# Miniprotein binders against a2bj90, part 65

Target 1, 235 residues: a2bj90
Amino acid sequence: MSRSARRKTSALNTVLRVVEVFASIQGEGPFTGTYSVFVRLAGCNLRCPFCDTRYAWSLEAGKPLGVEELVEEIARYEPSLVVITGGEPLLQRHPLNSLVEGLESLGLRVQLETNGILPAPARDEQLWRVYHVVSPKDVPVRVPGAKLHPSWVDYARATGRAWFKFLVANEQHVREVAEYVAKLGIPRSRVYIMPLTPEKLDMKELLELHSRIASLAVKWRLNFSPRLHLLVQLP
Short names: E, the ipSAE of ESMFold2; O, the ipSAE of OpenDDE; V2, 0.75 times the mean of E and O plus 0.25 times the DockQ between their complexes.

## First folded at step 7 (miniprotein)

Design jf11 (at its last look DockQ between E and O 0.55; V2 from the best seeds 0.73)
Fold by OpenDDE base, look of step 7:
Structure jf11 (fold): chain B 235 residues (1-235), chain A 95 residues (1-95)
Amino acid sequence: as target 1 above (235 residues)
Amino acid sequence: SDEFKKRFEEVVRKMYELIRRYEETGDEKYLEEALRLAEEAVRLARESGDPELISEALNLLSIALLLWYLKTGDPEYLEEADRVQEEAWKIWEEH
């Protein structure tokens, strides 16, 4: 009588550590102006000094939520886009693939926001099908340990579903971005520059900064990302 | 040296391959080996004396530790991941 050792396939974790779920307008990147549900995941491998979501850095800042429950919660908002963001969403890659599968089954479009340190999706992942906005942290303001994983460039070329968003404060930063994307062979049409906003800017200062960076985007032939949510005072 | 960099890049490549296998299978042996390779990356980086490689390696170690926390719920992995990130900042500010 051969004891078939049932390998307990450890149930793959279908739980996400979620900080918040909210509806707003996508304020940044290629989907600016889109009515979106934001899913902010907990945990980040970086401590960027310019991070506006520092409360999401710890995995403990997130509550455990099941993928199915989260899909149902998102669907109630009737979003034009689901934005997966946080600290670094790809730290939770396995349950995130399950989330994407659930959302796509409802016909929802998904965008991931990532720092680009972890590898791009492979062809067999559900994440392969979604849109990605990669925000490298090695240029122009270098964060310790940040390096763009090369697979994001390959993914962008293979799928056309990736864009690269860079935080810039001045023309020197825009130059460094232009040199970096040229070196990596990232198409300029996929590059966005966005204002690096200090804490506590008033609306006048914020508009002036947007105007300066937008003018640099035109001069350097790059796309401009606003921080539209800040300009219109939405979350 | 170019040799240390090449060895480091190979360790990093293997680590991400093991993380992928862990994500596909849920088999903790791949995550154990990924952590071991992250620690090896830190050793190699320290031997090079290159602050950029050290900071990159410490970031890789923080990723492995965060994945272990997500697997186990053991807060010691979070505390160690935070310590490793603080060390990466200190090394970067001192150079």
Scores: ipSAE 0.903, ipTM 0.955, lowest interface PAE 0.5, mean pLDDT 94
Fold by ESMFold2, look of step 7:
Structure jf11 (fold): chain B 235 residues (1-235), chain A 95 residues (1-95)
Amino acid sequence: as target 1 above (235 residues)
Amino acid sequence: SDEFKKRFEEVVRKMYELIRRYEETGDEKYLEEALRLAEEAVRLARESGDPELISEALNLLSIALLLWYLKTGDPEYLEEADRVQEEAWKIWEEH
């Protein structure tokens, strides 16, 4: 068996630590409303106080799953979009690139969600060709030690395949986001502000918060992201 | 403090470059050196006394430890990454 054939076979047998796979609607960002399969990878390099997926923080929360097996599972859902999320998916970068290769070979559209602390994809990675929603954690609610890697801005400019999404609770937060993205040279067309939703909001409070943040998005000429899955009570 | 920050930033830049080389080659020697640099970054940050630098360095150390755990399967790296993340949380809570 040639070296090339052995390498290809090994890549298809690469293992990811996966917390859950499920079908739902993408509720956030530029693909809001799309029928999606979510692949939640285990492990995170941050412990954000506002994280709504704390159960994915430990790499031990994930079960080992072969990439080829995972591709077949995803394909059975017939998704319009595959959303790779977590924890922080880029901790499992090598097998993640293998997963993307398998999904793209089936013509499946892929989006990654990341905190942006690990660098953006290089041109020779399968991840280079997928869409990315980057959620920096250093503004406005700063997680100490979280710092966006500058390669994400370069990647967004070079490819047009990255957007930046920020959790905000009020106008001061929006002002901080606006200043931050201007300083980094991120065009406003690539910026989403999204409601910072505390636990235990009732539906009326959730809708009021959405309305307030959407109004601020219009005022500040930024894109608004809902948390649609919360509004329609989907996972 | 400016000299500490400049040296810290150089160590961090080299650490990211070594992680990239590991991703390109699969050669664990790059990951071993990245872990060493992450530990140096923590040492420099603690000497500076700057909570922001300490938190950043601990985050980077946890990344190196998690990657090393994924490569080796040695549970001690995962346990240490947990301790490092807990320390980073403690700094956040106190400041």
Scores: ipSAE 0.683, ipTM 0.870, lowest interface PAE 1.5, mean pLDDT 88
ESMFold2 (binder alone), look of step 7: mean pLDDT 83; pTM 0.803

Design jf12 (at its last look DockQ between E and O 0.89; V2 from the best seeds 0.76)
Fold by OpenDDE base, look of step 7:
Structure jf12 (fold): chain B 235 residues (1-235), chain A 88 residues (1-88)
Amino acid sequence: as target 1 above (235 residues)
Amino acid sequence: SDEFKKRFEEVVRKMLELIRRYEETGDEKYLEEALRLAEEAVRLARESGDPDLISYALNLLSIVLLLKGDWEEADRVLEESWKIYEEH
């Protein structure tokens, strides 16, 4: 390897474009209720109309931060979980592997949130060791260009460290999710349905929506994810 | 055709493998070859006339452009992927 290749690899491996770092409660998925530090990475390959973090779509919205500095910043919060989210975190996969290595060296648990378009981690990646919540965007609400990469199903089966979270508004959406996961061979125990929350719901409407979707989760024998942070008014 | 789908899937597989090699090595040659394959995937998708396939191929192209730092071009490609989906 030339000295030039080593210098380019070192620069690519050490910097993430980060929108924000904050502490809160994980409001969603299998880790709901966990005190977490959220690292929101910049850049996304999707433009979901229901996205609550549209400000993270541009890579320019992120500041360049060193991996080591970011590890130190995260560690100061003493989190029970580190949640890597954003636009699409796997657009920064290389420095993200370095971040995960740093966090794991401190004994911190890591969860990645991804749209599942990019391939699942390989066995040689640090990302292989972490938890993943995959949010497919092809079902039930179709986002253009969204397709779940098949390797996520294989990763889920191989590791037991992946869950699939689907946004649903009604029973038809839940049916479509049930059919989709059956077709792909995703175990129902790994599937979460979550309320698709329109902008400007009041607390009463939000609770009613949660109640309806939770009842559908029971009926359809799927896991339910709240939007707990919205219910408790946290970030 | 089944042959067409297999060809498209193979192009996508190779493209994603080149992205992985780029991520592992930082060698821009892999990213340039991934770009060529993404463009080929878009070409193939357009030949199929399948809006879902075209939008998917354009999304894959946008990923390569984002990795290159061609952010404006990536945004244009994403906008095209949406238009194709809305028109069909």
Scores: ipSAE 0.760, ipTM 0.911, lowest interface PAE 0.6, mean pLDDT 93
Fold by ESMFold2, look of step 7:
Structure jf12 (fold): chain B 235 residues (1-235), chain A 88 residues (1-88)
Amino acid sequence: as target 1 above (235 residues)
Amino acid sequence: SDEFKKRFEEVVRKMLELIRRYEETGDEKYLEEALRLAEEAVRLARESGDPDLISYALNLLSIVLLLKGDWEEADRVLEESWKIYEEH
């Protein structure tokens, strides 16, 4: 590669556009309850009406941070888990692989949250070794253009490091999820249903919705994901 | 028809490969070719008349636009995707 191309590649490898970094608990999915540092990356290829992080949609919402600086910042929190989320983190795939390398060198466990439209990690990527929670947006609440890339199912089978999380509001939605995952061959043990929470739900309504969806998870023999951070009022 | 879908899938596969090459090299020529293929995917999807294919193609185009830093155009493309969804 030329000197100019190497400089461009270095920038792709060494800088992430980051909206926020903060400590909290992981409130969703298989690692619920874990003391975590969240790294919210800027940019998204979807405009979901139910998104609770709309401020991360534009890449301009993020500030450029060097990967080495970011690793040091994360390490100071002494997290049990590093959650990389966004927007859609895979829009910044190259420097994200560099971040994962740095975090793994410190023995930190990493989880990625993705809408699954871009392909799953290849075997030669650092992201191959990371845990993934994939949230398809084409079922049950259909977002235009959202389509799970089939490589995520193959990745889950090959590695055991991916789970699939679906927003549901009622039993019809759960039925649609069950049909979808059966068609794709995703085992129930990898599937989470999570409450679809409208903005401005009060605590009573939030608890009622959690109870309804949890009961449906038991009925349909699926895993339940709370939105625990909302229930305990953490960021 | 099946011919539109086969051509569409081939174009998408090539586009994603070019995005990967861009990620590995930093060479903008791969991203420029990925844009051309994303636009071709949109044209094929529109010719098919399938609203689901059109919305998907527009999503793929938005990814390439976001990678190029064309944020305003990416927003317009995603907005068009919603408009088509609402009408069908």
Scores: ipSAE 0.675, ipTM 0.878, lowest interface PAE 1.4, mean pLDDT 89
ESMFold2 (binder alone), look of step 7: mean pLDDT 86; pTM 0.841

Design jf13 (at its last look DockQ between E and O 0.60; V2 from the best seeds 0.00; counts 0 for: pae E 2.1 > 1.5)
Fold by OpenDDE base, look of step 7:
Structure jf13 (fold): chain B 235 residues (1-235), chain A 88 residues (1-88)
Amino acid sequence: as target 1 above (235 residues)
Amino acid sequence: SDEFKKRFEEVVRKMLELIRRYEETGDEKYLEEALRLAEEAVRLARESGDPDLISYAWNLLSIVLLLQGDWEEADRVLEEAWKIYEEH
């Protein structure tokens, strides 16, 4: 390897493009209610019309941060969980493995949020050890170019460290999710349905929507994810 | 055809393997080869006439462009993936 290749590899391995780092409560999925530090990475391969973090789509929206510096920043919050989210975190997979290694060395629990288009972690990656919430974007609301990589189903079965979170607005969406997970052989115990929230809901409408989708989750024997942060007015 | 689907899936598998090798090594040659395979995936998808497959192939191309740092071209490719999906 040339000196130039080693310098490029060292820079690629140690720097993340980060939009924001903040502490809050995990509002969604299996870790709902957990005091968490959120690391929002820049860049996404999707343009979801319902995305609440559109400012993270561009890689330019992220500042370059060293992995070591980022581990120190996260550790100062004394989090019960580190949530790595963004656009699509797995677009920065290599330095993300280094980040996970640093966080795990401190005994911190890590959850990744991903759209599931890129392959699941392999056994040789640090990412293999963490929790994953996969949010497929092909069902029930189709986002162009979205397709769940099949390795996420295998990873979920092998490790028990993956869950699948689907945005739903009505019973037809819940039916489509049930059919999709049955077709892919995803265990229902790993499936969460979450309210698809329009931008302009008041608190009453938001609660009514949560109630309807939660009732559908019970009816369809699926797990329910709230949008707890919206209900309690946290980031 | 089933043979066509298998060929497309094999191109995608090889492309994703090259991305992994790039992530492990930082050798840009793997991204250059992944780019060629992403372009082949787009060609194959177009031959199928399946809008879901075409949009997926364009998305895979956008991933390679994002990894190269070609952010403006990645955005253009994602816009094309949307147009193809809206027109069908």
Scores: ipSAE 0.870, ipTM 0.945, lowest interface PAE 0.5, mean pLDDT 93
Fold by ESMFold2, look of step 7:
Structure jf13 (fold): chain B 235 residues (1-235), chain A 88 residues (1-88)
Amino acid sequence: as target 1 above (235 residues)
Amino acid sequence: SDEFKKRFEEVVRKMLELIRRYEETGDEKYLEEALRLAEEAVRLARESGDPDLISYAWNLLSIVLLLQGDWEEADRVLEEAWKIYEEH
């Protein structure tokens, strides 16, 4: 017990601040349609005007849960995929690596959703082996302070476990995304464009937006991501 | 005129390395030094006059504050990042 006392956040690496855990369908990206358990972590380093999950911005929104307890809860759902999302999950990186270790020991497939401002996983992290959907917020709609860390492109090349998802509203946005990914050397096969939805849409508006963005994805030879959970009204 | 940008990038790289060392060791002195570097990054960004760089620097400062558990100050800093950008 001779270790120096800490003044702030505990060094305990077995606790995560969790907003919610629930079963649903993954509605976005390469695993769209997969029966999933979502783990929404508290805290975000961005204040996106288009954020659907503003309630997860503050770390105080999360309850402290032990990693072992969380692994057991997730396992009871028998998911095909565990989706770690938030806020920004990488703000809780150390206990998150512990969670991933527990989930992988049970053979559970894991996907992380991140805004990509903090660096990609290092080779010695448990997060190195999971799938990542990276949503940069500096193109095409620039959120102040957002900047994709270049390590995500290196990680995607080295592992094949990262995809890049961009919110777009029109063809000018798609052109900007195309220029951005070309400059960074991100192959088109790793790029998804997804409808940029206002906070509230009726179903007709949502369908029209999906149709327009899907047509642009075909035109620009990019992958299309729906927001399937909105279309089928699942959480 | 790119001297500030070059120094800014070096400061940010060192700051992120310190965050990584904190994650590996749990030693708060790495976060304390990362905070000083984040504050220097803000100063360098302000001298550049670039609103995008200034907003990025404030975002980086908020990350260090969040890791230290100073959630109220982190929220204030993120609001300032938006205010600075909206002024332009």
Scores: ipSAE 0.535, ipTM 0.830, lowest interface PAE 2.1, mean pLDDT 86
ESMFold2 (binder alone), look of step 7: mean pLDDT 80; pTM 0.749

Design jf2 (at its last look DockQ between E and O 0.52; V2 from the best seeds 0.72)
Fold by OpenDDE base, look of step 7:
Structure jf2 (fold): chain B 235 residues (1-235), chain A 95 residues (1-95)
Amino acid sequence: as target 1 above (235 residues)
Amino acid sequence: SDEFKKRFEEVVRKMLELIRRYEETGDEKYLEEALRLAEEAVRLARESGDPELISYALNMLSIALLLWYLKTGDPEYLEEADRVLEEAWKIWEEH
């Protein structure tokens, strides 16, 4: 009588701390204009002074949701893209891989947004297959403790599924981004500059800022990311 | 020194590798050792007096603490992670 030792696979944590789930237009980066479901995860390893989602910094700001329930909720929106964002989604990497597997099984495309401090996906992760927009926080406006993990550059070269988005306010910031990406060997075709928007800009000021930064993007031969959702007054 | 920086970078590399093994296996021993290595990274960074290394090491420690909160639900890890991130800002503003 062979005792089949059922290895209790430790119950993989299939629970995510989720702040909100909503449908909107992707306003930023390479997928700008895409009808998207946003999954905002709780918790961040940064305290960026320019963060527009400070309410997501604490892991306690998120409710525990099962991956299966979350996949079903997302699927009801019939999205053209699922955007996983938050504080820092890769703090919840294990259940996030399970979420990606569930979404991909439905034929849904996934984009992750990350600060790039944690390592890029390995080849054995479900996250390896998805799109990534990395937002380094060490350049041009330095957040303490922020450093881009070098594996994101390797991932971008290996897969072509990563882009780098930098917040800029002026031409000096654009110069610093150009120098940084050259030093790291990030292809310019993968680099986006985006307006750093102060709090409480009116629409006229917001449009002027977009115009200035877009002109700098052309001058410096970089891609421009709008904040389209702010321009069209969507979430 | 270059040797010191290399030692620090190796501690952080090992810490992140242990986090990866924890994420793959759910084995708490990898998370325990990752926390220990994050604390060692902070110790080494403080010995250097380099505010950039200290702030980075504190960020790595915050990651380990946040993972411990996600594992245990103990709010003390969350409070400590917040304190560590506040310290990283103070160190940066003072230098």
Scores: ipSAE 0.915, ipTM 0.962, lowest interface PAE 0.5, mean pLDDT 94
Fold by ESMFold2, look of step 7:
Structure jf2 (fold): chain B 235 residues (1-235), chain A 95 residues (1-95)
Amino acid sequence: as target 1 above (235 residues)
Amino acid sequence: SDEFKKRFEEVVRKMLELIRRYEETGDEKYLEEALRLAEEAVRLARESGDPELISYALNMLSIALLLWYLKTGDPEYLEEADRVLEEAWKIWEEH
């Protein structure tokens, strides 16, 4: 193979387009409260109208960064969890597997956030062994064209390393989530409902919304996720 | 439309399986066929006139285009991916 072809293959395996790296607290899902480093990758295959991170939509928004350099940067924070998010991180699947290998070699725990449109990890991928929080975008607020790939349900049941998280505003939304997860065969133990927070809530309103959605989670026997970073005013 | 919708779903299913094969092997023949199927999915969706199918097909096409951009560095693939994703957004706003 030519040197040019080898270089192209190396770029797919060793370089990630990265928007930002920062330390904070994981505010959502099963690892809520964990001291984390967030790695936001560029590129997304959706244009959700409620997206808080539109600045990550284009692959050109990310700086190309070598996997070894990125592992070193992450390690300096001494995180308890590395959260890989984005846009849609699985658009950069090849170098992602290399990053996961590097992080795991240092004993770092990794969690991926994905919209679930691309398939779940295969058994021979390093991504197979990390944790995943999957946020389907076809219920309750329907994003046109979004559809969860069925392999995520199989992966979650086989490995216990995936959870499904849904933004909800009211009981009708929770009913729609419950019907959706039942139809797809997603176990309740793997489902989180989380408050859909308008941008203008004061702290009192934010706490009231959390209380209402948490009560609905109990009523519907689903897991509840806060948006803890909003409650404690962290990025 | 049931037979039409069944055909559309089969095209998308096969396209995503080919993307998996590309990600497993690095062999661009799988990505070439995935792009062809994504283009076929868009054609079928437009013939249906269903804005939900059109938006889904455009999201699928964007995946294939973005992967080609990452493989080749050719900015035309990135520009086209951005155009099709913006079209999907506009269709959503209209419906």
Scores: ipSAE 0.664, ipTM 0.844, lowest interface PAE 1.3, mean pLDDT 88
ESMFold2 (binder alone), look of step 7: mean pLDDT 85; pTM 0.828

Design jf3 (at its last look DockQ between E and O 0.49; V2 from the best seeds 0.68)
Fold by ESMFold2, look of step 7:
Structure jf3 (fold): chain B 235 residues (1-235), chain A 95 residues (1-95)
Amino acid sequence: as target 1 above (235 residues)
Amino acid sequence: SDEFKKRFEEVVRKMLELIRRYEETGDEKYLEEALRLAEEAVRLARESGDPELISEALNLLSIALLLWYLKTGDPEYLEEADRVLEESWKIWEEH
């Protein structure tokens, strides 16, 4: 290990590598429609072919920002929800816990988006208290090494603060999701299916896909998540 | 073989538990061992010749490398993490 690497270790738990911070509407999952500030963290442990945020894959895509400065910036937007997303935010777990602490001290509601490969929060983490939308990448399109860590199911049961969201394109995908969540013991009330949207769909195609997936959600007795921001053309 | 897959899965399980311990304690000894196990998982996967296992092992190795980069600031870890992730994606695409 280099001497420069050792000198930096003590500062890393108060600095986050951030790609972008912006205000918009949460378009997906249980908080759909909420005025939100999005904090996109850099770095991902996967290279999913269907990822629509490839620009956040490398940790070098993010600028180092101090947690205290980030809390102040977020607060100025006066959000109803703070959405921590990325890449994979749990790669930056320690400073992320510090960010959550700062946001919660101001009464701000926080939601984390994660691929669920790293373990769920422990009871003594600040992240224990926030909401999580977990998007496993091992079903229906299997990304190797993207197995959901078992602790997320336990966390969801213990806290009621986690939901599981799956990108689907057709009924075969929905069937696979249904089998997967049943095997893991994830209650249907915690499961969302959401349209897997190819790049460059026109509005008519996007609406047709939403209609088809929503109908499947009703048929399979699962929750439906839109991609509302795409429908209303927000970031 | 089934033996390779079972060994691989046990190494991966241990690696992820060490990462959990690192996240709980901040103690770099857990991350050091997690990196070693991730490298062992890659070695086992390559010996098996199974492209899916190789891609999985590379994705898992990236976790340990990225965490080590964040702990140390050493850019070599980040460069290697990006390299193994690119290799993993290419393998997945081909198979």
Scores: ipSAE 0.701, ipTM 0.870, lowest interface PAE 1.3, mean pLDDT 89
Fold by OpenDDE base, look of step 7:
Structure jf3 (fold): chain B 235 residues (1-235), chain A 95 residues (1-95)
Amino acid sequence: as target 1 above (235 residues)
Amino acid sequence: SDEFKKRFEEVVRKMLELIRRYEETGDEKYLEEALRLAEEAVRLARESGDPELISEALNLLSIALLLWYLKTGDPEYLEEADRVLEESWKIWEEH
């Protein structure tokens, strides 16, 4: 491979389209309560009607940022966790592997959030080493074109570094999740149900919804994810 | 038919493998072939008349187009990806 081909591949691997970088508390999933830096990447292959980050759907909503600059920016926050989120972060998989390498070199822990449509990391990717919270969009509220790639189940079994988070509004949704994870052979210990939060809930309604879904989680023997950031009024 | 579904699943599998090879190598030929296979998946899905397969195929085509936009900076790929996603939703709402 010529020196010129290596230089062109290096340039494509170094830029991410980033919507925002901010520090907060991880409000969701297995790392709930962790002081985290959130890196919201631009672009999504879905248009979920319940999406709270619709402004990140377009790749144009993100600014091009260098991986090195982004690593330095993240490191200044002294995070306990780096959360890579957005639209769909795995659309930018190539520079994302470089970002992960940079963050891991500083001893930072990384969590990826993904819709699970794109394949799980391969063993030779930097992404193989990080934590993943997969949010399938085919169950219980089906988004058009959403299908969980089967490699995420294999990745979860091989590494123990994946969890599956499902948005639920009622007991029927929880039943559908239980059937789905049983069918796919996803271990129940890796499954989180989270309240599907309508727009414009007041704090009382939000707490009542959390209470109902948490009770269903216990009844169905599933893990519960709060929307902690909404409950404590953080980003 | 079961035959169409099997052929569709094989095209999708190959497409996603080519995307992985593109992501590993940066070689445009894999992304070109992935786009071609996404278009073939859409064709096969349309021939089946199954709205679920059509929506899945259109979503995969949008992924290939978004990857082309990220590579080239050509806004036409982004516009086409958005059109393809809108079509996927229309098909789903009509069925």
Scores: ipSAE 0.786, ipTM 0.914, lowest interface PAE 0.6, mean pLDDT 93
ESMFold2 (binder alone), look of step 7: mean pLDDT 85; pTM 0.821

